VHH binders against q9vxt7. Designs and how they scored, part 3

Target 1, 187 residues: q9vxt7
Amino acid sequence: MPRPVLLIHGGAGDISDSRIAGKFAGIKQALRSAWGLLSPDNGSGGGSALDAVEAAVRSMELDENFNAGYGSCLNTSGQVELEASLMEGRDLRAGCITLLRDVMHPITVARRLMEKQRHTFLGGAAAQELALATGSERLQPGALVTEGARLTLKEFEDQVAQGKDPFFARTELTDDKPVPKTDPSGE

## First folded at step 6 (VHH)

Design p14
Fold by ESMFold2, look of step 10:
Structure p14 (fold): chain B 187 residues (1-187), chain A 124 residues (1-124)
Amino acid sequence: as target 1 above (187 residues)
Amino acid sequence: EVKLVESGGGLVQPGGSLRLSCAASGFTFSDYAMGWYRQTPGKQRDLVADIYSGGSTKYGDSVKGRFTISRDNTKNTVYLQMNSLKPEDTAVYYCAKIAVARSGSVTAIAYDYWGQGTQVTVSS
């Protein structure tokens, strides 16, 4: 009989050559963190599967190589905005969190919503209250911001100043044959 | 007792079509996200398609535009319509209950499956 399967996707954003090795190492670490939760408890009504996907995502939220938690992309105000969702089983077994800030593991807050509340979706202040009330640490502002994320935002802003933003790519798309956006993988 | 029974596999020529079915029992079918995955001998396993309880779908890059997943909650059945089949689609196909977690752009998916799978072979 086939064993349970765990799949991890690290996101399709800008993947430079300098970050490829870190992303592969991070995916392997997430697999290592999660796989043991499936193996000892195969077929336990999906509870082990839920634990495994949370553990894998928590590993990547801590890893600056991913757009999740620590090192996430910044909004135009230079801030990290967090979102996460978790789904398993019955319709009532889902939790969705958005507009959360200064919490290391938004996926765990989504799980707490699923387990402790009768509502499926929370955002903003309500999500923040849930996170703190259920044991999440409030991080100092900026704790999730990395130098890499700041550099990425600066490069985006520089490209906008040079007329290379997605708006200019869109005008080429509407007036001429589509052109690929230039590869930002260079240093 | 969860039971998943795959059927509809077979031998087809390149460019052909098959429709896979997965009959489900032992759980409240309409509450679960369901999916298809495949195992190719000597190659990596890959997600083919999933369908969530709200009807949203996701497809693997290699099958997008050719395969369609659907569900019939009145028959407790998940379907996979496979069109424009290619030799690289040759695999054993399994259906599964799934758990999904997303954070930012990161996704993790775990699958529990209990069927024997159904063989799909695409060759001349």
Scores: ipSAE 0.290, ipTM 0.683, lowest interface PAE 2.6, mean pLDDT 76
Fold by OpenDDE, look of step 10:
Structure p14 (fold): chain B 187 residues (1-187), chain A 124 residues (1-124)
Amino acid sequence: as target 1 above (187 residues)
Amino acid sequence: EVKLVESGGGLVQPGGSLRLSCAASGFTFSDYAMGWYRQTPGKQRDLVADIYSGGSTKYGDSVKGRFTISRDNTKNTVYLQMNSLKPEDTAVYYCAKIAVARSGSVTAIAYDYWGQGTQVTVSS
């Protein structure tokens, strides 16, 4: 079998210097989580590409250095509304979740939707019902909201109040701490 | 019509406690962040505490550890539990529906709707 290739992207936009190190660390953790399932060399490799991708995203959903789960960007009312999508390339199956709340791993819910093959896209109450009915734990309200996310929302609101163009609004907290722009570990 | 009505203010001795309530109507309460501000005559209105729809909270520096903001979406009400009150806490307290905030400042949040305010007086 050909050697698998795993690619992970940790987000785009105007990322502050202070967040660079955390993102690199988070990406590495996601890679480790996923690669452990793929690597034939470790004897523990038995997972599918789909398993690996889900594992990587689940790792990122736990990491505040990203904004796909814990620490997600807030809506204008300060709520976390989760989104996730997953596609299996062989048969072009897909699942997409939107407006999911208080669930740690929306990517898993997206996978469950994909596997059910009834709908490709669910949102809101329907997505919530699917999540809970299929074993996702309901978190306490606000559990996924971080201080960083709150501050980011405030910055956005400030820009709007000033009449600035919100098209290029930042989605991550500003921090002026200088850090390397590249991975200092060299890995 | 959006309406915010504060209650629970009054006269209390230093070290005492008060619980403010703000009853909201005219909008989907659970979808919006709410906040408490306070103002003394001749001074600017400052943020005391805010709570987002998701439950995340922020407090002014002077009230951290003493005040607690909470909300009950079933009652469309936001609360401010004020413990260990000090004379410097004397002010008119206003409930607000959050709209915007200033960059890097928790005391410069702008709100689109305000209550009439309730007087809190801390004095021996």
Scores: ipSAE 0.000, ipTM 0.182, lowest interface PAE 15.7, mean pLDDT 85

## First folded at step 8 (VHH)

Design e05
Fold by ESMFold2, look of step 8:
Formats: C-alpha cells, structure tokens, sequence
Structure e05 (fold): chain B 187 residues (1-187), chain A 123 residues (1-123)
C-alpha cells in the first residue's frame, strides 16, 4: 500500500526567538489536521493528497503565528492582501490567487480555481468574485488584522520615513509575530 | 452608516492659516489610512496629504510640503490638516477620505468620502 509523506514548511526568513515555540506548535497542528486524510484507516483507501495539503494550509491560515490569512503582514495601506497557490503532480494542474481580501481561506479559493476554471492565475476583483461565487464568506474589513501585524507595519513606516530601503527584511525584531519582507508596490 | 464630517474651512488672506478637522463614525477609524484631497472648480480632484493608521507616517503632495501638517487622534476618531502659509492656489473644496486598500494617493482607491469643506484664499 502507498506510504504517504507529508512535509510542512512554515515560511522563509528570520524568526524571532520568542515566536519559535508557537510556530512549531502550529506546524504540528497543521500536520494533525491533514494526516488523517492520507491514512488508509480513514476509509477504503484514505483521502487525497490535495485534501491533505488544503487542510494543512487551512490550519495555518487560522493560526496567527504564520504569515497566512489571520495575522498576515500588512501592506503599506495597513491591510491584509491574500495569496495562495497549489499544484498537483499527476497532471500539473495549478491554481494561483493574489490580491484577495477578507476571505479566511485563500488556499480553498486557489483549489476552486484549479478545479473549476480554465485559467491558472487570478487576482484582484476576479479572484474576489470567484471566492464569493464559489461559497467563501466575505469577512468584515479588518477581521484578519492583528496587533502584532500593526506593530510591524509601524516599524516599516518608520524606516520609510527615515529614507531606508523598504525591501530589507527586519531581522532585528523580537516581538511575538515577526513579519516577512514587504515591498511598496502600490504606494 | 459611515460619516466623514469635514469642518474648519473659510476665507483667509494669503499667508494665513486654517486648521481643518474631519470627524469619522460608522467604521473602525484606527484601521484606516486617512487622506485629504482637494478640488478647485473645473479641475480634477488632487491628492493633498495622507496619514497612516498609527499617525507615525505622513505623506504630502509636493505643492503643500513644508506648509501643511496632517495629524490624527484615534481616541476622538478625528483627522486634522493644519494649513499654513496659504496661497491663492490653495483655494478649493477639501475632502477627507478613508482607505483600507492598496494606495493612499489614488482617489479612486478610497473607500469613504466626506462632503468637503471650502477653503478660499483671497485678499
């Protein structure tokens, strides 16, 4: 019988020491959420790899310890912009979503794009319409924003006001929720 | 319902000063960038100034930099524009606006708009 493997990576960049335990616990929770979908014990053959990957990422999207969904870093306008993508190896089908707003699970929207649309990549208004048309709830504005993300944006804004390079990662932060690199693309 | 109520406009001589206020309600003020725009009769609406949700980052059009100062008080849901060294070219209706989105300098990206307050600079 197949012996599945599930590997989860929590993101690139430097992670402050104060956040390591939370990220590790979050990775373990994502594994637990997904593993049963690969197990032969959950039915007459188990779930699909796509189901497991989606479940793992949905767990991380709810977890403020990751730069995904709830607790994502903010753009320079102070808002969460969402991205997600997935690909399956059998037929190399893929779905890619960018500039999505106020949806809890962008990974599920990316899967819907892969399965139900003939385009591979959607962004902005088109991605938003797909999310709502395929059953995603529109969250209240600001529902995905956390205090940690606001504090990190304040530091980024201070660096820009001082004339510093906005593409530089801020590896010196020790707060509870370090952020990834950002760029000033729409400002 | 969302309301942005601008006030503090009026008539002033060249070189004078005015302070505009914009009181906000109906949304979580501390989540939004606030901006000021202006429109003279027969002209396109133009960006004047913006301020980040924390108040620590401020942005100005080149034509007003050094003369105007934007500020906000999140405890009072209010944004201000201190206008010094006013010129005839500053005559316009001034609008406050709130933006949760991507670009604080583009008027087409702002979510909410006030009704405006008139500023007239003349002898």
Amino acid sequence: as target 1 above (187 residues)
Amino acid sequence: AVQLQASGGGFVQPGGSLRLSCAASGFTFSDYYMGWFRQAPGKEREFVSAISWSGRSTYYADSVKGRFTISRDNSKNTVYLQMNSLRAEDTATYYCAADYGFSFYEDTEYDYWGQGTQVTVSS
Scores: ipSAE 0.000, ipTM 0.108, lowest interface PAE 18.2, mean pLDDT 78
Fold by OpenDDE, look of step 19:
Structure e05 (fold): chain B 187 residues (1-187), chain A 123 residues (1-123)
Amino acid sequence: as target 1 above (187 residues)
Amino acid sequence: AVQLQASGGGFVQPGGSLRLSCAASGFTFSDYYMGWFRQAPGKEREFVSAISWSGRSTYYADSVKGRFTISRDNSKNTVYLQMNSLRAEDTATYYCAADYGFSFYEDTEYDYWGQGTQVTVSS
């Protein structure tokens, strides 16, 4: 049996240098979480690829560096609206969740949807109902909102107030010093 | 072959300044964080400073903040450490290191190491 391969991508946004270390650490943690299930050599490798992927994403959903759960970008109302999708290649299945609120692991909800094989995509109230009915905990309102996310939204609002095009606003905090105009790095 | 060649060490009186340089070769310099570590006799090697790929982000140990400045020139594959207001406790062998792994506070995270350059601060 060929060795499994696990690949994780932590996002392609305008990421400041100061955030890279955190993202990388988070990716490593996600890999470790997943690999523990996937690796045949650890004796605990009884998990499926699906289990491993879910574990990885669950790890990332806990890490504000990935804006995938805790610390998600806020909508214009200052609220977290969660999305997750899961695909399985063997049977060509998928589960997609959107506009989910106050749930820690939307990826798990997506998986549950996929496994039910009734719908491929659920959003809003329907997604919420699925989440709670299948064992997800309803978090306190605002539990997924971080100070960083609030600040990012504030910066966005400030930019809009200045007449700047909001479609080019950052979705992540920048802790770095302003990049000189002459910097060709593109970082 | 990967090489990190540090220079600029020497003797200096307390309050003096030194500028260390580290010239890199054998790897894509701009893909790595660069760092400085130091080790005094009988002590563990400790983090001094690190700099991101483009130099936009710099990091310092608390003990050197405000006194040391790390910089890099990717066109020259060189990282620098300007050391001002040197103290006796800054006496150590200083090492340049390269890190592909984006985590830079621990020496075990660095991929490549140069030879040390001695810095001695004494009256």
Scores: ipSAE 0.000, ipTM 0.275, lowest interface PAE 11.8, mean pLDDT 87

## First folded at step 10 (VHH)

Design f01
Fold by OpenDDE, look of step 12:
Structure f01 (fold): chain B 187 residues (1-187), chain A 128 residues (1-128)
Amino acid sequence: as target 1 above (187 residues)
Amino acid sequence: EVKLVESGGGLVQPGGSLRLSCAASGFTFSDYAMGWYRQTPGKQRDLVADIYSGGSTKYGDSVKGRFTISRDNTKNTVYLQMNSLKPEDTAVYYCAKYTIAVARSGSVTAIAYTFDYWGQGTQVTVSS
């Protein structure tokens, strides 16, 4: 059996130097989360490629260094609207979720859609219903909103107020805060 | 205001059965995980069973195979069917509403299911 290959991309954009370390650490964490399931050498593994991919994305959804879940970019109303998609190549299946709110792991919902539903793409109320009906818990309103995301939105609003082009906005702010410590288990 | 009201407790002989109910109000019941816990005087409150909004369940080790948690979202009620009761099951049983807490420390984000509301409890006594 060929050796599994896991590739993770932590996003693109106007990433400041100060945020690189955090993103890098986050990617490593995602890799660890996935590889633990995927690695044939790990006796505790035995997960599928889908399990591994889901685990990686779930990790990233939790990490504010990314905007996949916790810390997502806000809409103009200051709300998090989550998106996730999952595909598997063997059977050419896909599940896509959009406009999901107050759920920690939209990737899991996407997987549930892919595996249990006939639809490929659900959004809004339908996605919300699926999420809750299949086991996701509703978070407290605003639980996924971070200060960084709020400030990003504010910056956007300020730019618009200044008459700048509203079609271009940063999705990440420079963080003057100290670089978070990497997971000591990360190497 | 969130309210949780337990019922169904009482005295039962070993091997008997009870069904507890928890009527919930003041929140969108279907959105939240619910749980049953039990506590004896001087001891910690332990998980008996919990059930997610989607129906996934978890049980304490000591009650697996004997207890069943279920929910009826149309009635805003969570149930605990307790079969094959033992004296060691004697306790005050509490209904709980769950919420999810998110915490970040450095590069690490942690999530935890925690309790935000409890019922007043119902006494279950298993004795010959």
Scores: ipSAE 0.023, ipTM 0.332, lowest interface PAE 4.0, mean pLDDT 86
Fold by ESMFold2, look of step 10:
Structure f01 (fold): chain B 187 residues (1-187), chain A 128 residues (1-128)
Amino acid sequence: as target 1 above (187 residues)
Amino acid sequence: EVKLVESGGGLVQPGGSLRLSCAASGFTFSDYAMGWYRQTPGKQRDLVADIYSGGSTKYGDSVKGRFTISRDNTKNTVYLQMNSLKPEDTAVYYCAKYTIAVARSGSVTAIAYTFDYWGQGTQVTVSS
């Protein structure tokens, strides 16, 4: 069957019952954002698998239900560190960025790295410079941090303080309690 | 810069044979699935045959047993051997490249594939 395919995966690990609906809705939104870009009847060069995967990932980077962009897990200093990569074909073309911060769409920075063909892998200050030089907006500090991510970090810290090893826990760390409905406070 | 150039089309009588070639450049040919599709004016492109990077093949029902797709990874070329040609095989034949893309950000992944590069086509006419 020469029909287009789009597959989206929201991450590994167990998903608590309270998070299933949000992740399902987020995956559906990512599919809606990307599916039209795979049209085999484009006629002028066809659809782009690159455009489709970028669009799907950008949708999830905006969605706090995923560990990507907005809503990313926090490091032990309470900060978001971004990673993204993109590849076309088996071994060419590719772009990978790491240790990027305060950029809404790290996947788009990875695509711009790939298209520049200067380097395949770029991190830290150099990735930050590329992001800004190629048109990414520098977000306010903390703009990518969510209450959910902060609560997850707090639980991790509590487990460490109790002498537990949170990397080997055999019990789901988050209960099936509802996600708070309080509007995020601004600064 | 991907380029696909079809050749080998022409006029042939019913029952005859013809061999199409598709010269490919601008990508690592052995890594990608390739295909042949055909189109009569006013109709959508129909699958004739696919060949995967590992050499496995699939055929449209109307050509099974008569047509053979093959590839030569050392020449970056896909072939379509067409035997026992019928008037209904008359069409423009297109070579196509199958492309896959993978994107990851943090913990999320998206994978897409489509036929995203096509040649300009070569005309095959089977006259009775």
Scores: ipSAE 0.521, ipTM 0.770, lowest interface PAE 0.9, mean pLDDT 81

